# Designs tried in a protein design chat: VH-VL binders against q8ixk2r445to577. Part 346

Target 1, 133 residues: q8ixk2r445to577
Amino acid sequence: FFGMLQNKGLTDYCFDYNPPDENQIVGHQVILYLCHGMGQNQFFEYTSQKEIRYNTHQPEGCIAVEAGMDTLIMHLCEETAPENQKFILQEDGSLFHEQSKKCVQAARKESSDSFVPLLRDCTNSDHQKWFFK
Short names: E, the ipSAE of ESMFold2; O, the ipSAE of OpenDDE; V2, 0.75 times the mean of E and O plus 0.25 times the DockQ between their complexes.

## First folded at step 17 (VH-VL)

Design t74 (framework fv_retifanlimab; at its last read DockQ between E and O 0.87; V2 from the best seeds 0.89)
Fold by OpenDDE, last read:
Structure t74 (fold): chain C 133 residues (1-133), chain A 121 residues (1-121), chain B 111 residues (1-111)
Amino acid sequence: as target 1 above (133 residues)
Amino acid sequence: QVQLVQSGAEVKKPGASVKVSCKASGYTFTSYWMNWVRQAPGQGLEWIGEIHPSDSETWLDQKFKDRVTITVDKSTSTAYMELSSLRSEDTAVYYCAREGKYYLSYAMDYWGQGTLVTVSS
Amino acid sequence: EIVLTQSPATLSLSPGERATLSCRASQSVSWYDISHMHWFQQKPGQPPKLLIHDASNRATGVPSRFSGSGSGTDFTLTISSLEPEDFAVYFCQQSYSTPYTFGGGTKVEIK
């Protein structure tokens, strides 16, 4: 699967990554933004290694969850996907992070009108369901 | 001026299939989710599934996953719902309904007139 | 799936009276300040008509006598003063989780 990764519950919002420095693409947080399909900041690929890959830049980035965190951070992809970069896009649309055993949920940032994907306990909420567009 | 016009009533035998159409007009067909909902005689409303016409992304109630196919024809702005292996319990009025967009949500704001599907031996 | 329970099943009132309809969800249907609960009106032989979206917002063209309130699991539709054309069946519906589900309906009938 590839393209825009859109949330079911949070209408018309997609994964979005736009690093401040195109030569330094890792270490920043993936956010949610209105789906527009312009440029390369909303293009992702779900791979056979269960990665969510940001492959519009070189070197390629893969979404990871750092220890003790609930945010999605861009790391470099590796030949063998590390455990903290493995996600399962399940049949019901839920996006499951294997290592944390939590689901990716569209969330509202505290004290702001911005949105981000965060790890949360898995529920039946459509805000935890995703699809590629 | 948003309108959803559905196909006419159907009478089917058990085991047969039925395909109901819903022609949309008055808005950009490919920009809104289209839902299918049914209502058995004297009963409540039951959601079947929805489709986004832009890419045919589809979500179904699991109880229908093996019998229902929802499709669209973008060239004619028409959505379709096909139900196979019909049973008497499938007798109902079937509705298509567009989901209007709001700030961070959507709701079914326009409905077709409904299509009665009668399943009887 | 999320189960919606409406009460009462039937509400018998006279024109001019206030109608209060309840819808209770088996779990919260709220995401932050947005409650994914909607209200529909249905008359015999007609499709449902959207009245209230997201708990408290009147749909386009809906008279001001209709109002919605609530969050989490408990929601209310209020008709401040019933008009003859308001006697119908009212359904609540949640869009918080697929599959979407409807309440069993409340029939508002003339006393």
Scores: ipSAE 0.932, ipTM 0.961, lowest interface PAE 0.4, mean pLDDT 96
Fold by ESMFold2, fold request of step 18:
Structure t74 (fold): chain C 133 residues (1-133), chain A 121 residues (1-121), chain B 111 residues (1-111)
Amino acid sequence: as target 1 above (133 residues)
Amino acid sequence: QVQLVQSGAEVKKPGASVKVSCKASGYTFTSYWMNWVRQAPGQGLEWIGEIHPSDSETWLDQKFKDRVTITVDKSTSTAYMELSSLRSEDTAVYYCAREGKYYLSYAMDYWGQGTLVTVSS
Amino acid sequence: EIVLTQSPATLSLSPGERATLSCRASQSVSWYDISHMHWFQQKPGQPPKLLIHDASNRATGVPSRFSGSGSGTDFTLTISSLEPEDFAVYFCQQSYSTPYTFGGGTKVEIK
C-alpha cells in the first residue's frame, strides 16, 4: 500500500514524520498529525517485507521500535528488513509489531494536544486500527 | 442544512436482494463517514457498517460481511447499502446516518428518514 | 463486541420529575479523557436524534435540562425536569470499537 496511514479512532489523524534536519532523517520519533497530504511528511509505503517506509526522499527510512521501547523511531531501511522493523497490517485494521507482539495505538501525550503512535498490548479499540488512504 | 433522503419502502421475497439509497445534501459528502443502521419492528438499533466516500474505505459488522455491500456515488452524493440472500429476520427499517466530527471523536449527528424493508414469502 | 446494558427498561414518571437513565458497557469505552459514549432520543416513526456526544456534551439545540455524565464503563443521562415532549425511548451507543453497538433502550413514559 502507499499513501497516508490514518487512525480510525482519532478525527483525521495520520502518521507524520517531520525530522528537524531533512538530510538526517534517522533517530526521530514518528508522530500523529492532522491528515492533509501536503508535502511529503505523511506519505508511507507498506512493503512486502512488512516495512513502513518513508521513501519519498532518499535515503529511505523505515519505522522501527528499539528493544524494550514503545516508540516508533525512524531507522535506515536495510536490504533485508530487520525484525524490529516488521509490522503486520491485519484485516481488522490492527498494526501488529511482530517482534514485540504488541499493537500500534494512537496515544495522547500527558493531557496535551500532541499525539504519537506507541506500542501497547493489543486491544479491539479503534485507536489501534489503521488504514491507508 | 444537512439532509439525508432515503429511497422508498421495499417488499422482497426470501433469497432476493435489496439496495437502499441515501442522497446527501447540505454538506461536503466526501468529508464524512456514512453509516448504515437497522431497526427491526419494536426492536433496538443494530449497526451494519460505514463507508468514507472519499476513498470508499469500509468497515462492516462481521455478522453482515458475506451479505452486505456498502458503496457510494460521489457524483450524485449518494450512498447505497445492498443486502443479499434476504431472510424474514432482515425485515427492518434501514437508516443512513452521517458521522459528524467532534473533539477527537465522531458521532452520528444526522439521520435519514428510514427505509422499511419487508421480507415475506 | 461491546455490549451496552441500559437500565431500567421502562421509567414511568410525571412531567416535572427528574429522570435518571443508566448505560453500562462490557468494557471501558474511554480513551484518555474522551469517553466514546453517545445518547439518542427516538420517538415513534422517527429516526434517532443525537442528544449527548462523548458522554457529557450536548448536541446543538438540545435543551439544558438534558445532561450526561460518566466515564469508563458507567454512564448516566439525566433529564432534570421532564417536559411532555421528553416521553420517548433513549438509547446509548458506543463508538470506541467497531462494530459500534447500541443499548437496548430505556422507554420514558408518562405515569
Scores: ipSAE 0.852, ipTM 0.932, lowest interface PAE 0.6, mean pLDDT 93
ESMFold2, look of step 17: ipSAE 0.849; ipTM 0.929
ESMFold2 (binder alone), look of step 17: mean pLDDT 94; pTM 0.956
OpenDDE, look of step 17: ipSAE 0.877; ipTM 0.947
OpenDDE, second read of step 17: ipSAE 0.877; ipTM 0.944
ESMFold2, fold request of step 18: ipSAE 0.849, 0.832; ipTM 0.931, 0.926
ESMFold2 (binder alone), fold request of step 18: mean pLDDT 94, 94, 94; pTM 0.955, 0.957, 0.955
OpenDDE, fold request of step 18: ipSAE 0.929, 0.932, 0.930; ipTM 0.960, 0.961, 0.961
ESMFold2, last read: ipSAE 0.850, 0.849, 0.844; ipTM 0.930, 0.932, 0.930
ESMFold2 (binder alone), last read: mean pLDDT 94, 94, 94; pTM 0.956, 0.957, 0.956
OpenDDE, last read: ipSAE 0.927, 0.932; ipTM 0.960, 0.962

Design t75 (framework fv_retifanlimab; at its last look DockQ between E and O 0.03; V2 from the best seeds 0.00; counts 0 for: pae O 2.8 > 2, placed apart)
Fold by ESMFold2, look of step 17:
Structure t75 (fold): chain C 133 residues (1-133), chain A 121 residues (1-121), chain B 111 residues (1-111)
Amino acid sequence: as target 1 above (133 residues)
Amino acid sequence: QVQLVQSGAEVKKPGASVKVSCKASGYTFTSYWMNWVRQAPGQGLEWIGEIHPSDSETWLDQKFKDRVTITVDKSTSTAYMELSSLRSEDTAVYYCAREGKYYLSYAMDYWGQGTLVTVSS
Amino acid sequence: EIVLTQSPATLSLSPGERATLSCRASQSVSWFDISYMHWFQQKPGQPPKLLIHDASNRATGVPSRFSGSGSGTDFTLTISSLEPEDFAVYFCQQSYSTPYTFGGGTKVEIK
């Protein structure tokens, strides 16, 4: 699948990646932002290796979750996908992180109007359901 | 003004199929989820599923997944729901309903007039 | 599937009285500070009409006598002073988790 990765529960929110330096895309957190499809910030590819790839930029970035963490961070893609970069987009819309056995959930950052995807125990909430648009 | 106009009443035999249409006007059809909800006589409301017309992304109640097909025609701003292998318990009024966009949520703010589907032998 | 239980099944009240309708969900339908519970009014021969979205927000054109409250699993629709046109069935509906579900309804009868 290729496109904007949209959350089912929130009104028009999508994965968004906006690193502070467009020439250094590694190590920053993926956020959620209103879906707009402008520029390169909201286009991702779900690959046969179960990667969520930020491939509108070279070198390509792959979403990862480091051991013991719950945040989605951009790493460089590798020829063979590392275990911490493997996600399963399931039939019910859940986005399952294989290594941690947790699901990606839309979350509010503190008490702000800023939103991020985080790993959480899997539930039936539409905030854990995702689809490519 | 948002308006949803549905096709007319239908009488069907068990085992047949029915396709209900819902023509939208007064808003950008491709920007809003369209839902299908039914109501059997004397009973409450039952959600069937929804579709986003921009990309045909579809979410269905699992109990209908094998019998229902929800589609859209963007050129005519029309949504369709087709229910196959009809049974007498499928007798109901079928509604289309648009989901409006609210702060961090959606809600079904405009409804069609309903289409009575009667299944009888 | 999230089950919504409405009570009472029927309210018989006089014009001017306060109506209090309850909706209880089998699990929380709240995400942070948003509650994904909506209220609809349905009159005979008509489609449902949205009254309250997200637990407490009146839809456009809904009179101020209608108010909603609650979070988590317990939600209330209140009609502060019942008018004759308020005779109808009222449904709650959750959009926290597909499949979306409706309560069984509360029928409000006005003498």
Scores: ipSAE 0.793, ipTM 0.922, lowest interface PAE 0.9, mean pLDDT 93
Fold by OpenDDE, second read of step 17:
Structure t75 (fold): chain C 133 residues (1-133), chain A 121 residues (1-121), chain B 111 residues (1-111)
Amino acid sequence: as target 1 above (133 residues)
Amino acid sequence: QVQLVQSGAEVKKPGASVKVSCKASGYTFTSYWMNWVRQAPGQGLEWIGEIHPSDSETWLDQKFKDRVTITVDKSTSTAYMELSSLRSEDTAVYYCAREGKYYLSYAMDYWGQGTLVTVSS
Amino acid sequence: EIVLTQSPATLSLSPGERATLSCRASQSVSWFDISYMHWFQQKPGQPPKLLIHDASNRATGVPSRFSGSGSGTDFTLTISSLEPEDFAVYFCQQSYSTPYTFGGGTKVEIK
């Protein structure tokens, strides 16, 4: 699966990554932004290694969850996907992070009109359902 | 003006299949989710599933996962709902309904006139 | 699935009276300040008509006598003063989680 990774509950919002330097793509937080499909900042791929790859030029980035965090941070992809980069996009649309045993949920930043994907306990909310477009 | 026009009434035998159509006009067909909802005589409303015409992304109630197929024809702005292995309990008026966007949510704001499907031996 | 329970099943009132319809969800259908609850009006032989979206927002063309309120699990549709054309069945519906579900409906009938 590849393309825009769109949330079902949060209408017309997609995974978005826009690093300050296109040649230094790691270390920043993945956010949610209105789906527009322009450029590379909304193009992701779900791989056979259970990675969510930020599909740009080399080196490729993979979404990771750092210890103690509930945010999705871009790391470099590795030959063998590390545990903190493994996700399961399930049939029901939920995006499950194997290591944390939590689901990716569209969330609203506190005191903000901005949105981000966060790890949360798995529920049946459409805000935890995702699909590629 | 947004309009959803559905195909005519159907009479089927148990075990047969039925395919209901919903032709959309008055808006960009590929920009809005299309829902299918049914209503048995004198009963409430039951959601069947939805499809996004742009890429045919589909969500179904698990109750119908083995019997329902929702499709679209973008060239004619028409959505279809096919229900197989029909049972008497499938007798109902079937509606298509467009979900309009309202800030961060969708709501079924335009409905077809409904299609009566009668299943009887 | 999220179960929606509407009450009362039937509401008998006269024109000009206030109608209060309830819809209770088996779990919260709110996400922050957004409640994914909608209200529909249905008359015999017609499809449902959207009245209220997101708990409290009147759909286009809906008279001001219709209002919605609530959050979490408890929602209310109010008709401040019933008009003859308002006697119909009203359904609540949640779009918080698929499968989408409807309440059993409240029939507002003339006394």
Scores: ipSAE 0.818, ipTM 0.931, lowest interface PAE 0.6, mean pLDDT 95
ESMFold2 (binder alone), look of step 17: mean pLDDT 94; pTM 0.957
OpenDDE, look of step 17: ipSAE 0.069; ipTM 0.725

Design t76 (framework fv_retifanlimab; at its last look DockQ between E and O 0.89; V2 from the best seeds 0.86)
Fold by OpenDDE, look of step 17:
Structure t76 (fold): chain C 133 residues (1-133), chain A 121 residues (1-121), chain B 111 residues (1-111)
Amino acid sequence: as target 1 above (133 residues)
Amino acid sequence: QVQLVQSGAEVKKPGASVKVSCKASGYTFTSYWMNWVRQAPGQGLEWIGEIHPSDSETWLDQKFKDRVTITVDKSTSTAYMELSSLRSEDTAVYYCAREGKYYLSYAMDYWGQGTLVTVSS
Amino acid sequence: EIVLTQSPATLSLSPGERATLSCRASQSVSWYDISYMHWFQQKPGQPPKLLIHDASNRATGVPSRFSGSGSGTDFTLTISSLEPEDFAVYFCQQAYSTPYTFGGGTKVEIK
């Protein structure tokens, strides 16, 4: 699967990654932004290693969850996907993070009109359902 | 203006299949989710599934997963719902309904006139 | 699936009276400040018509006498003063979780 990773519940919002430096693509947080399909900021790939890759630049980035965090941070992809980079895009649309045993949910930033994907306890909310477009 | 025009009434025998069409006009067909909802006589509304015409992304109620196929023809701005292995309890008026876009949500804001499907021996 | 329970099943009123319809969800259908509950009106032989979206927003062309309120699990549709054309069946519908589900409906009939 590849393309825009769109949320079912949060209308017209997609995974978005825009690092301040195109030559240093790791270490920043993945956010949600209106799906626009332009550029490379919203292009992701779900791989057979259960990674969500941001492969617009080399080296390739993979979404990871750092210890104790609920945010999605871009790390470098590895030959063998580390445990904190493994996600299961399930048939029901839920995006499950294996290590934390939590689901990726569209969330609103505090006191902001911005949105981010956060790890939350798995529910049946459409805000935890995702699809590639 | 937005219009959804559905195909005519159908009479089928148990075990047969039915394919209902919904022709959309008055808006960009590929920009809005299309839903299918049915209503048995004198009963409530039951959501069947939805499809996004741009890429045919589909979501179905699991109870229909093995019997329902939702498709679109972008060239004619038409959505289809095919239900196989028909049973008497499938007798209902079937509606297509477009989901309008709101700030952070969708709502079925335009509906077809409905298609009566009667399943009887 | 989320189950929606509407009450009362039937509401008998006269023109000019206030109608209050309830819809209760088996779980919360709210996400932050947004409640993914919609209300529809249906008359015999017609498809449902969207009345209220997202709990409290009137759809285009809907008279001001219709209003919606609520959050979480409890929602209300209010018709401040019934007009003859308002006698119909009203359904609530949640869009918080697929599969989408409808309430059983409340029939507003003339007394």
Scores: ipSAE 0.874, ipTM 0.944, lowest interface PAE 0.5, mean pLDDT 96
Fold by ESMFold2, look of step 17:
Structure t76 (fold): chain C 133 residues (1-133), chain A 121 residues (1-121), chain B 111 residues (1-111)
Amino acid sequence: as target 1 above (133 residues)
Amino acid sequence: QVQLVQSGAEVKKPGASVKVSCKASGYTFTSYWMNWVRQAPGQGLEWIGEIHPSDSETWLDQKFKDRVTITVDKSTSTAYMELSSLRSEDTAVYYCAREGKYYLSYAMDYWGQGTLVTVSS
Amino acid sequence: EIVLTQSPATLSLSPGERATLSCRASQSVSWYDISYMHWFQQKPGQPPKLLIHDASNRATGVPSRFSGSGSGTDFTLTISSLEPEDFAVYFCQQAYSTPYTFGGGTKVEIK
């Protein structure tokens, strides 16, 4: 799948990656932002290796979750996808992180208007449902 | 001035199909989810599914997945719901409903007038 | 799927009385401080009309005598002083998880 990765539950929010230094894309957190499709920040690819690639940049970034953490962080893609970079986009729209056995959920930063994808226990919430547009 | 105008009542035999239309006006058709909801006479409401007209992204209640097809025609701002293999229990008023956009949520804020589908046997 | 149970099934009241309608969800329909519970009014031969979205927000043009409250699994629609036009069926609906579901309705009828 190619395009913007949209959350079903929130009104028009998509995965967004806006690294402070475009030459240093590793180690920063993926966020959710209003879907717009402009520029490089919201374009992702879901690959046959079950990666979510930031596929508008070379070298390519792949979303990862480090052990014991719940934040989605950009790593460099590898020839064979590491386990912490594998997400299963299921038919019900859930985005399952197999290594942690958790699902990607839209989450609110404190009581703000800022949102991020985080790993949470899997539920049936539309906040854990995603689709490419 | 949002308006949803549905096609007229239908009388069908068991085993037939019905296709209900919903013509939208007064808003950007491609920006809002369109839902289909039915109501058997004198009874409650049952969600069938929804479609986003921009890309035809579709979400259906599993109980209808094998019998329902939801589509859009962007050029006419019209949504369609087709229900096949009709049974007497499919007798209902079928509504289209647009989901408006609210703070971090959607809600069905505008509804069509309804289309009565009668399946007689 | 999420089951919504409305009570009472029928509420027989006179104009000017306070109506209190309950909706219980089989699981939480709240995400942070947002509750994905909507309320609709329906009169015979008409489509449902959105009254309250997200548990407590009145839809456009809805009189202030209608209010909604609750979070998690328990929700209430209150009509502070019934008017003749308020005798109708009221449905709750969750938008937390597809498939979206409706309660069975509470009929508010004249005593």
Scores: ipSAE 0.834, ipTM 0.928, lowest interface PAE 0.7, mean pLDDT 93
ESMFold2 (binder alone), look of step 17: mean pLDDT 94; pTM 0.957
OpenDDE, second read of step 17: ipSAE 0.794; ipTM 0.922

Design t77 (framework fv_retifanlimab; at its last look DockQ between E and O 0.90; V2 from the best seeds 0.86)
Fold by OpenDDE, look of step 17:
Parts: sequence; C-alpha cells; structure tokens
Structure t77 (fold): chain C 133 residues (1-133), chain A 121 residues (1-121), chain B 111 residues (1-111)
Amino acid sequence: as target 1 above (133 residues)
Amino acid sequence: QVQLVQSGAEVKKPGASVKVSCKASGYTFTSYWMNWVRQAPGQGLEWIGEIHPSDSETWLDQKFKDRVTITVDKSTSTAYMELSSLRSEDTAVYYCAREGKYYLSYAMDYWGQGTLVTVSS
Amino acid sequence: EIVLTQSPATLSLSPGERATLSCRASQSVSWYDLSYMNWFQQKPGQPPKLLIHDASNRATGVPSRFSGSGSGTDFTLTISSLEPEDFAVYFCQQSYSTPYTFGGGTKVEIK
C-alpha cells in the first residue's frame, strides 16, 4: 500500500511530514494536514516489514515511536525493521503499533486547530481508521 | 442541484442477486462518499456500506461483507449495489445517499428516491 | 457496533407544541468538541431528510424551529413549535464509527 494515508474520521486529513531540511529527514514529528496529493510530504508506503516508509528521499525514513512517547517520529529505516517501527494496518482500518499495543488516532492539539497522529488505546472510532489513497 | 436517481423496483426469488443503480448529478461525483442504506417495510434504517468513487475505497458492514458488492462507474457518475444470495429478509427499500462535507465530518445530505427490492418465492 | 436508542417510540402532540426527542448511544460518539450525531426526518414513501448534523448544526433549508443538542452519549432533537408538516418519523444516526447505525426512530404523530 502506498500514497496518502488518510484518516476516516478526521475528514480529508492525511499523514504529513515536512522536515525543515530535506537532507535531514529524521527526528521530526509526523503531523496531519489536509490531503492535497501534491509533493512529497504526504506520500507514504506500508511495507511487508510492517513499516510506514517515507521514501521520497534517500536514505529512506520510517515512522517510529520512541520509548515513553505517543507521537510518531521519523527515523531511518533499517534492514530489519526494529520493533518500534512495526505497525499493522488491519482490515478494519485500524493502524496498530505492535510494541506499544496502541492504535494510531487522529488527535487535536490542545488549543490549536492543528492535528497529529497519536498513539491511543484502541477503540472503534473512525479517527483510528486509516486508508491509503 | 444535487440529485440521486435510482433504478426501478425489483422482484427476485430467494438465492438470486439484485443490482441497484444510483445515478448522481449536480455535483462532482468523485469528490464525495456514496452510501447505501436499506429499510425493511415498517422498520428502521440499516447502513450497508459506502464507497468513494475516486478510488473505489469501500467500507461495508460486516453483516454484508460476503454478499454485497458496491461499485461505481465514474464515466456515468453511477454507483451500484449488488446483493447476492437474496433472502426474504432482504426485502426492503434500498437508498443511496451522498455524504456531504461538514467541517471535519460527513453527513448523508442527499438521498435517492429509493428502490424497492422484494424477495419472495 | 454503536447502538442508538431513541425515546419515546411515539410522541403524540398537537400543532404548536414543543417536541423533545431523545437519542442515547451505547458509547460516546464525541471527539473533542465534535459530536458525530445526525438527525433525519422521514415521511411515508420518502427517503430520510437530513435535519441536523454534528449534533447541533441545522442542514441547509431546515427551519429554525429544529434544533439539536447533546454530547457524549445523550442527544436531543427539539422542535420548538410543531407545524403540521413536522409530523413524521425522526431517526438519529451516528457517524462516529463504522458501521454507521441508526436509532429505531421516534414517530411524532398528531394528537
């Protein structure tokens, strides 16, 4: 699966990654932004290694969850996907993070009109359902 | 203006299949989810599934997963719902309904006139 | 699935009276400041008509006498003063989680 990773519940919002430096793509947080289908910022790939790759640049980036965090951070992909980079995109649309045993949910930043994907307890909310477009 | 025009009433025998069409006009067909909802006589509303015409992304109620196929023809702005292995309890008026965008959500704001499907021996 | 329970099943009122319809969800259908509850009106032989979306927003062309309120699990549709054309069946519907589900409906009938 590849393309824009869109949230079902949060209408018209997609995974978005825009690092300040195109040559240094790791270490920043993945956010949600209106799906526009333009450029490189919203193109992701779900791989057979259960990675969500940001592969518009080399070296390739993979979404990871750091210890104790609920945010999605871009790391470098590895030959063997580390545990903190493994996600299961389930048939029901839920995006499950294996290590934390939590689901990726579209979330609103406090006191903001901005949105981010965060790890939360798994529910049946459409805000935890994702699909590639 | 937005219009959804559905195909005519159907009479089927148990075990048969039915395919209902919904022709959309008055809006960009590929920009809005299309839902299918049915209503048995004198009963409530039951959501069947939805499809996004742009890429045919589909979500179905698990109850219908094995019997329902939702498709679209972008060239004619028409959505289809096919229900197979028909049973008497499938007798209902079937509606297509567009989801309009409202802030951060969708709502079924325009509906077809409905298609009566009667399943009887 | 989320189960929606509407009450009362039947509401008998006269024109000019206030109608209060309840819809209770088996779980919360709210996400932060948004509640994903919609209300529909249906008359015999017609498809449902959207009245309220996101708990409290009137759809286009809906008279001001219709209002929606609530959050979490409890929602209310209010018709401030019933008009003759308002006697119909009203359904709540949640869009918080697929499969989308409808309440059983409240029939507003003339007393």
Scores: ipSAE 0.841, ipTM 0.937, lowest interface PAE 0.6, mean pLDDT 95
Fold by ESMFold2, look of step 17:
Structure t77 (fold): chain C 133 residues (1-133), chain A 121 residues (1-121), chain B 111 residues (1-111)
Amino acid sequence: as target 1 above (133 residues)
Amino acid sequence: QVQLVQSGAEVKKPGASVKVSCKASGYTFTSYWMNWVRQAPGQGLEWIGEIHPSDSETWLDQKFKDRVTITVDKSTSTAYMELSSLRSEDTAVYYCAREGKYYLSYAMDYWGQGTLVTVSS
Amino acid sequence: EIVLTQSPATLSLSPGERATLSCRASQSVSWYDLSYMNWFQQKPGQPPKLLIHDASNRATGVPSRFSGSGSGTDFTLTISSLEPEDFAVYFCQQSYSTPYTFGGGTKVEIK
């Protein structure tokens, strides 16, 4: 799959990656932003290794979750996908993180209008359902 | 100005298929989810599924997965729902409904007039 | 799937009276401070009409005598003073989890 990774529950929100320095893509958090499809911030590739790749520049970035954390951050992709970079996009739309055994959920920052994807216990909520557009 | 106009009533035999159309006007067809909902006579409402016309992304109630096909024709701003292997229990009014966009949510704010499908032998 | 139970099945009231309609969900339909419960009105031979979205927000053109409240699993539609045109069937509907589901309806009829 390639395109915008959209949340089912929130009106027109997509994965978005906007690092402060576009030439240093590692170590920053993935966010959710209104889907627009302009520029390079909202385009991701879902690979056969179960990676979510940000490949608009080289070297390619892969979304990861560091041990004990719940935030989705950008790492460099590796030849063989590390376990913390493996996500299963299931038939029901859930996005399952294999290593933590948790699902990606749209989450609200501190009662703001800012949103991020976070790992949470898996539920049937549309806030844990995702699709490529 | 938002308007959803559905195709006319259908009478079908068990085992046949029916394809209901829903022509949209008065808004950007490709920007809003289109839902299909049915209502048997004197009964409640049952959600069948939805499609996003921009890319044909489709979500279905699993009860209908093997018998329902939901499609769109972007050039005519028309959504379609086809139900196959009809049974008498499928006798219902079938509605299309657009989902409006609200604060962090969607809601079915405009509905078609309904299409009665009668399945009888 | 999420089951919505409406009560009572029938409310027999006179014009001018207050109607209180209940909808209970089999699991929470709330995400943070938002509740994904909608209310519809349906008259004979007509499609449903959206009254309330997200538990408490009136749809455009809906009279102020209609109000919605609740969160989590328990939701209420209130009609503060019934008008003749308000005698209809009312459905709740959740949009929290696909497949979306409707309650069985409450018929509000003239006593």
Scores: ipSAE 0.851, ipTM 0.931, lowest interface PAE 0.6, mean pLDDT 93
ESMFold2 (binder alone), look of step 17: mean pLDDT 94; pTM 0.954
OpenDDE, second read of step 17: ipSAE 0.786; ipTM 0.921

